# Designs tried in a protein design chat: VHH binders against Nicotine blue oxidoreductase (nboR). Part 2

Target 1, 204 residues: Nicotine blue oxidoreductase (nboR), of Paenarthrobacter nicotinovorans (Arthrobacter nicotinovorans) (q93nf6)
Amino acid sequence: MGDTDLPCVTGVLLAAGAGKRLGRGPKALLPYRGRTLVEDAAETMLVGGCHEVVIVLGANAQAVCARANLEPYRIVVNHDWSSGMGSSYLAGDAAAHTKNHILVALVDQPGLSVTTVGRLLVSHRPGRISSAAYSSLDSPRVLRRGHPMVIDAGLRPAVASTVSGDAGARVFLRQKPWLVDLIDCSDESTGEDVDTVEQMYRLL

## First folded at step 13 (VHH; from m5 with D101E)

Design n6
Fold by OpenDDE, look of step 13:
Structure n6 (fold): chain B 204 residues (1-204), chain A 123 residues (1-123)
Amino acid sequence: as target 1 above (204 residues)
Amino acid sequence: EVQLLESGGGEVQPGGSLRLSCAASGFTFSSYAISWYRQAPGKQREWVSYISSGGSTYYAESVKGRFTISRDNAKNTLYLQMSSLRAEDTAVYYCAREDEEYRGWFSDYFDIWGQGTLVTVKP
């Protein structure tokens, strides 16, 4: 049975933000589905098909570790979390094996589902980026890229190289849109992040 | 009221130059990253250039070496200097404010758009 050397996929969950907008502490610890957002997202990534999950913490790393059950996952603390999400991405990327693809998700996306993760993993093509895509009610025929995203192992260095200063990986995606495959996940979520109190209440 | 207003569009011959401006009002301009987009007739809107709040600049491959994005924070104005213009550069050009803090790492999140200014490159 030829060990189909299929590259493994490391889930990278970015959860390093301070959650300042909500005023209720780190987003990672927001209640969701009887658990925390970080627990739910990490489990979703694992159950969805990631081989391992790396959780990148930052501002409230100690509190998150104390309050959430993260034992099954690899924890990386980004001490430079205040510099922005770029540093957290780099920390997560660095924690993943160089031969692995990474599935990058944000902790503040409660719409992440096992189905979405699975769909991306199954649809992923070598040498490409697979992005969840969502349509809006205002533009049902237009798909917009969102989270999560699968980045091919071969593209990880190039993506990482664009993550400097105050620029994000979005620049890479804009420069090379032909590398991005949009996977329609509109049936699973709107792709929206939890950024407002109103959004949070919708989750409760 | 938060607003972006593009200007400077017009007709130009191939090989010519044009400078677009985007005037910002109603917000702290210096705190935001801004992008230029363009939309040609019958085509999808495409990203052209980006300048961060810190002044880092990036370009689409199609305009690299020909276009220059800049900003004057004192004037709350974004610029796009276009040179060596081509017929394929014909489009309505838009400036868009980016929210970099929470949503914009992998996704394009633009909360404010200008009305656009038309650039026509023709002989």
Scores: ipSAE 0.409, ipTM 0.736, lowest interface PAE 1.2, mean pLDDT 87
Fold by ESMFold2, fold request of step 15:
Structure n6 (fold): chain B 204 residues (1-204), chain A 123 residues (1-123)
Amino acid sequence: as target 1 above (204 residues)
Amino acid sequence: EVQLLESGGGEVQPGGSLRLSCAASGFTFSSYAISWYRQAPGKQREWVSYISSGGSTYYAESVKGRFTISRDNAKNTLYLQMSSLRAEDTAVYYCAREDEEYRGWFSDYFDIWGQGTLVTVKP
């Protein structure tokens, strides 16, 4: 199997949140591995094998663009960011070519690695969702769906339709679990995010 | 204090019906999506049903056509009407407030859970 067998994938990095619970400004600008979270995540997606990266910004788009070097990536500003994560997902989905798969990542999950991205892309099967999965805190031998995840180009319309309806992608995944391949990434990350000041240690 | 309290569990014969309630307090109930989950002895928790803040309903395939989720925003109460019960429905049933942030988008993270109510369907 050669490099040309890897899926054609647009990385979609959701970075529109205001970071209100953390109180340190936009999470996209938090320091991580010598750069900002947004720079680290976007480069990780590109180096890991995404053909391009679309970054969806919102509340703090101007501040993020002023402080982070995002020249290698496409920027989409979601002016409807306050309506929730669904509108940001839809904006990123719309920016990706209809024939591409998308790899969706969240800016506030530290521990995204080139290895995780590459593993998902290599493992992805047509017509499926390939989800990074992590051990559950209450059942450590059980994998649970997490992020990032690859949404096959053929499934993008169905996911977008569910997201538009007020339920989010979680309902699509819960109703169609047979379409989801769980890819164990527990060796690379816990799958946790940074949401509170008590969780800031996860950026070290 | 943010709280979810399940009630209405009990023993029932196969083919019978029960109505579970989940009383919510300490938050704006009408602004949140809420789910029912269940956990049978020795098994993982499984999703049962979801109702959005706008009232749209969704069900796991195993309960579709037999269970009905509803909400009464005036009473801050979530319901699960269970009909045509089978032995496989025996479980502790939990209500959970859906996380509206990043964690709930792709994973089954919830910031508030109830303590559960036991439903036992006799063999």
Scores: ipSAE 0.362, ipTM 0.712, lowest interface PAE 2.6, mean pLDDT 82
Fold by ESMFold2, look of step 13:
Structure n6 (fold): chain B 204 residues (1-204), chain A 123 residues (1-123)
Amino acid sequence: as target 1 above (204 residues)
Amino acid sequence: EVQLLESGGGEVQPGGSLRLSCAASGFTFSSYAISWYRQAPGKQREWVSYISSGGSTYYAESVKGRFTISRDNAKNTLYLQMSSLRAEDTAVYYCAREDEEYRGWFSDYFDIWGQGTLVTVKP
């Protein structure tokens, strides 16, 4: 499914969190567009052009697998999920074939679209990071880095090293901003995540 | 109330040194990574340095080798030791608490900023 020129890409969906800020159980199981967030995001990544999707679960992995149909995807359970986002990222990265790029998405950022995934994959250049980027209504000419993000296969070891060194992927990006291509996706989403009860209206 | 309060700014000649402080209150300081940012007049705010909760340090290329970030968790205080200062280092310097959840992991989102302290390096 896709152009012959598209790179081999593993989608990495980070879905290990307990959903503590939202207070409604695991975010992966929140209803969205007639299904769960995790089902919608994973299908969107496949349809958008990822060759496979690895879903990283942690908190409540058993409940998520029991209540969501995840059969088409690869599941990685990160038992160290409580240590933070770094361990979940590393688990997903390790599951992807070393020659593949990875497209990283977060389950709690609704508005991921097939168009956004496809645009990133088509726009991706070797040796780079391709980041969906969004503007706000009050700063419409300023693009801010967001999700999803494509990490070139050649950069994966350096990103993983930074994450293992007790820093998030964003610190790598801050140190090497010239490696990042911002891809305008403002027409598809605001790029905001769901972290509070006030933000739940985005799921409807 | 969560607060970050910067201090230690001032005027200095090129090649000089300053030490900035950022006093934190209202949250468990030792559990968070903290960054320094700066904003020159008419420019966008730019990242300067990061220190993890575990003490690992990272720097923007423009300041590497000249600036040192550190933290004193017993005093809830973040520091930036600046040396070999140049005119282009003139800016308002801010500390910011890093987001520990997925919300900001790939984007530069911060919900807590200090008010800033001005550093002026004369030509």
Scores: ipSAE 0.389, ipTM 0.721, lowest interface PAE 2.4, mean pLDDT 82
Fold by OpenDDE, fold request of step 15:
Structure n6 (fold): chain B 204 residues (1-204), chain A 123 residues (1-123)
Amino acid sequence: as target 1 above (204 residues)
Amino acid sequence: EVQLLESGGGEVQPGGSLRLSCAASGFTFSSYAISWYRQAPGKQREWVSYISSGGSTYYAESVKGRFTISRDNAKNTLYLQMSSLRAEDTAVYYCAREDEEYRGWFSDYFDIWGQGTLVTVKP
């Protein structure tokens, strides 16, 4: 994308996992809202305000591409997906223009909404990391950082430097907590991941 | 039963050293990232150190160069070697298991905590 006064935001959807815990194939292909999780998440990111969406696939990439309509999105296949989500992050990061912010989301978070994405994008401050934050019923007054999050273009290299195949960006967040702005999204979701059969059925 | 059990805490003089252990049971230890946390009296719990399932290590700025995290997968044990201890290191130290594969990639998702071990640094 060309140089604009306002930085663009590339959505990075991490969907490279095998979904081993669910035992029903890749999470990307789980049914949700009449389509698949990967389709829903990607569309949500785009409609929410991302300028483009990069979907990082890995496990069962061929199957995902064959069964899901991913035509509107950029696909990156992380062949090192088994090393951990860190490698997927790096693959997605590398696919985004160096001048763009990235909004990173996980495919197994069905609570992602257009509103959440929009809220993060609007609230994002330059040189910062904007993280969706959620309170729980057990701790209604405590906001905890979750997904998705926006990483400023200027911070992407630093974040990437802390990420390996088996280490996530959370390490950077722990080391530099003062760079993180929590955006309350408790009204949109609980921030929970889909990783159990029960959770999956709640989505159906 | 999944559990973590910290040990090795005690009293030590400033400048001294102490080695903490975290014994894991009930799960495949080698598959999980583990972190050390600490909580000083009247303060919030703070992250101290992290070791991935692959062995990558990270530290808080306050302990970098003084603390060393390591793991022995054969023994299902996490370690924290503390050196050059300071009064401000006084805290209850906890180990916590992190779901590295599916949860908390950009957030702190710790599903199992130990009961903690007290470290007191005083003359």
Scores: ipSAE 0.344, ipTM 0.688, lowest interface PAE 1.5, mean pLDDT 87
Fold by OpenDDE, fold request of step 15:
Structure n6 (fold): chain B 204 residues (1-204), chain A 123 residues (1-123)
Amino acid sequence: as target 1 above (204 residues)
Amino acid sequence: EVQLLESGGGEVQPGGSLRLSCAASGFTFSSYAISWYRQAPGKQREWVSYISSGGSTYYAESVKGRFTISRDNAKNTLYLQMSSLRAEDTAVYYCAREDEEYRGWFSDYFDIWGQGTLVTVKP
């Protein structure tokens, strides 16, 4: 491997949620940038430098596959999607090669950019977790971890072991904050997900 | 009004025990995960313990085996049983409501904080 070889990273796009709160169908299929959120996010991850992209679907898997062009990506259907995001994470993690790092992103994060993905991949250190970090208008000097995150291949088993149906990977991050490197991406987005109707309309 | 209110703090000797309470009001307590945080004088706020809406519990390494988090949904109350207290446990303890949605699964997101209760461990 040449000195310039980037580590192999599998993008894991979590898109298994039902999106019931918005009442506009699955979030994955919301229009964005002339395509769907899931298409945009997946492409962004790939163009950003991920070796491959695994899309984890769930509640609306059939509809999403029917309406979105996901041919370039690997699709994993989490049949236990109703148990929570943890099961989706585990499904995505399991689909990635054991030697690969994973870059985990959420489908309802429209602020995901090629630049953000690239920053994380370039900045990633072995044996660590690299997290996009964002400041808020209320706290411009405080960086808070957000998505996406790169999890080192060596840490994936440990992270997975802490993930339960209702706890999430954040517990691992809290238990071992020294493993997390924050990468400032405040210039790219706020790091917020689409969780309100108002936010959705801003995307249109 | 959504509110969290901590209580039970006080002064205790090393090796002693305290039980903190966090009373919730204005929201469906059982639907939310809640964490304990603490902030020692001159230090940054640190995570102490977490309990999910489903009852899963987790602890910081510094308090494992000594602290126990629990919840009573019928009383809308979160608890932190502290034992074998040490001087380094001296801090203001806060409870915080967590968002367990997408962002909350991988990132810290707290929308409601209590005012805190002071725990002082002194000989």
Scores: ipSAE 0.334, ipTM 0.684, lowest interface PAE 1.5, mean pLDDT 87

Design n6
Fold by ESMFold2, fold request of step 15:
Structure n6 (fold): chain B 204 residues (1-204), chain A 123 residues (1-123)
Amino acid sequence: as target 1 above (204 residues)
Amino acid sequence: EVQLLESGGGEVQPGGSLRLSCAASGFTFSSYAISWYRQAPGKQREWVSYISSGGSTYYAESVKGRFTISRDNAKNTLYLQMSSLRAEDTAVYYCAREDEEYRGWFSDYFDIWGQGTLVTVKP
C-alpha cells in the first residue's frame, strides 16, 4: 500500500448546524431508519467504502455525543460553527490525511445509501470531483448536482482556498465545471434534505 | 414578496461596456451571496459571477478580467460591470440569490431568480 500511489477516502460528515429552522433540536439526532440521522449517515459512509469517517459537530456537540453512538468515528468539534458551513467544511478537511480523497456528506440529507457511496467511490477519477446527482419527475432528463461528493486529494487545497475566501464549495465547482462528473443516483434516493417542519415527511 | 429585478441591458458595440443592476427586495440582501447567470440564444443558462455576503468575488473563466461584480448593501443592489464585450456575451442576464444553507453549499439549486435583462453585442 502506498499513500502516494493509491490514496484512501476519508468520509467527512458535516453535522454542525443548530437545526433552528427545523425547530426540532439538532438535525443530527432526528430519528431515521431506527437510529439517528448522524449514526445512519456515518455508518453508511463507512460500510459504503470510506476508510474512516470524520464527523464535524458544532452547536450541539455535547448533546449529539451523549445521545448517538459515534465510537467508530472521529469527532471534530467546530466551535466556529455559527459562521456557516464553510468553517465546518474546513475543519473536516483539515482532519483528513492530506493524501486522501474526501467524500463530503451533509447530515440533513436522508436517503444516503451504501450503493450511492460505493458508486461514487468506484466512479472517481484522478484530479476530478465526483458528485451524486439527482433528477425529479418534473425534469427527469436534468441532473442536479447534489451530495455526497468525492473531492480528489489534489483538489482539496484549491477547494479549501475558495472556501477560506468566503465562498462555498459550489463556487469552485462553477469556476471549473469541467472537473465535475455528475453520477446519477436518482434510483437510490430523491436527494432531498430536511430543513423545515414541512419537510419532515422525508424521514418516513 | 421576495423579488429580484435586473436592469441596464441594451445594445452595445464590440469592445464596449455596460453596467447591469439587480434590485433586491423582500429579504435581508446583505446576508446573502448573489450570482449573475446568463442565457445566450439557443443555449443553456450558465453561471457568470458570484459575490459573497462579505464581498468576495468569483468569476467564470470566460468573463474573468472583463466583468466585475459588486454590491451596494445600502441600496440592496447588485451590479455587473461588463467591459471588452464580445459577441458571445450576447444573452439575457439574470441575478439569483444563493442558498447559503448546508444543501446549497454543493448544489446550484436556486429558488429566487430575476426576470432578466437583455444584452446584445452588435457584430
Scores: ipSAE 0.349, ipTM 0.708, lowest interface PAE 2.9, mean pLDDT 83

## First folded at step 15 (VHH)

Design q1
Fold by OpenDDE, look of step 15:
Structure q1 (fold): chain B 204 residues (1-204), chain A 122 residues (1-122)
Amino acid sequence: as target 1 above (204 residues)
Amino acid sequence: EVQLLESGGGEVQPGGSLRLSCAASGFTFSSYAISWYRQAPGKQREWVSYISSGGSTYYAESVKGRFTISRDNAKNTLYLQMSSLRAEDTAVYYCAREDEYRGWFSDYFDIWGQGTLVTVKP
């Protein structure tokens, strides 16, 4: 790749959680759109414009690999997944080329769409963080940052340095809110996670 | 009833110190991360400090080295020790409960206190 090439974007799909709250096993293997959440999310990221997709597994990694078709993607197993999502992020970040931007998504975000991914990638500005943002029915004029998020290659080291446990990158974002561009994706999803049994059933 | 209640606000001179408290009730305090926010007159609410359920602490750049966040799980109380106070620290200070598991990037605060006023003036 010549020095004149536009930076590539590595999709980082965080799917290392055990899904303890749902009690249905790893969220990665939940059925969705005739396949699994992990398959759907990864494909969405790739079709959306990511150059490659790194899937970070942890809890039940062996089972996920056995049951899901993940052949087109790079798999990274975070053996320290129990320490929190931070370690999974770091594992995914480390797997991406240092010159690449990363688009980070969570497997429990079924509202992720090709359009959302594309919108973030097209809207991304150098030296910044581009976050999907969503309004609620209760606050239609207020955008709140959500998933996914594009982190500029130049900011990856700084973000990584703040990542700890389950705090993720939220602390960095709070410390430097001026670096974050909110991209309105309210037309695509509510930005909600699959965290409840009720939410899960809505997907089935 | 789930509740957060701030206290300890008041008037203080520049360079002075003040300790705020946030009393929690109605939930398992030790299981939640909690943040301090503040809002100055005519300004937007800004993040001040964060403490995870595991005890990790973080600070806004503007208060780093001057403020200390801590928690006493036995007392269901969050603290903010403020030192070297400045005029720009004048604000209503709020504590907010955060769900650490609902988002890696997003802020999910579901409970807020009513706030306590801190005024720094000569």
Scores: ipSAE 0.469, ipTM 0.768, lowest interface PAE 1.1, mean pLDDT 88
Fold by ESMFold2, look of step 17:
Structure q1 (fold): chain B 204 residues (1-204), chain A 122 residues (1-122)
Amino acid sequence: as target 1 above (204 residues)
Amino acid sequence: EVQLLESGGGEVQPGGSLRLSCAASGFTFSSYAISWYRQAPGKQREWVSYISSGGSTYYAESVKGRFTISRDNAKNTLYLQMSSLRAEDTAVYYCAREDEYRGWFSDYFDIWGQGTLVTVKP
């Protein structure tokens, strides 16, 4: 007893990248809101309603574990991280209980909020993907698919199969757009990733 | 300068065939996945086909079995062989370079071609 009224969902936080483009070490350790980016993102996923959070580390996993307090979360080290995000996604997917949905987030999206996570979890429907979506100032009524996203447990094998084919999750979403619900989260974040030194200042 | 340039568009009768080309320059073509998109007048741009850097191919359901994507890494060229063309295939066709980091879950593209018009007579 202690069940929530939200679906049972494993948060999967992809944090395996080396951060070479930023020149400041792994993105997971960048400062954000008084702690590391990985701590903030994982806490946001858990507080937002995920039953548990699996953090997928790779590059500099030892340094990340030494510098961040990750005790509340499950850690998976992806030794194949250099092959791309596909291997990290598969490692996180494999760590989640097969009956759970997964909520997938990238560590380098610092605008992730508890409200966005909760909105996706509440909006989720069986057999579907719920994707956060964002508009721009120039086109405020046009939503573009972003992240995080919730992948129904029943769809996890099909998504994993597509990722294993070196195409990434984007191809599954493009082949089956009728399975995707776009959930407007423009009030909470732009959905923009941190990719360059100039973008690093967004973490402040 | 990173560039993509489409060619091979034109007018064709229903049931006909066309081959589109996308010439790439200014980057290591063999290291990137590339997609074809199309946009009919008054409609949103829609995905048509994808080829990974490793050569795996994927298609939108509406074109599966009629279109074939391929790449020639020695010529830095992407192709779309279109057959059994229908009036609904009328559109401007674009190639776009995929970004593995920025667009793994999102549709992010940092370079698009100018497009080539395909017109299938009604």
Scores: ipSAE 0.474, ipTM 0.766, lowest interface PAE 1.8, mean pLDDT 83

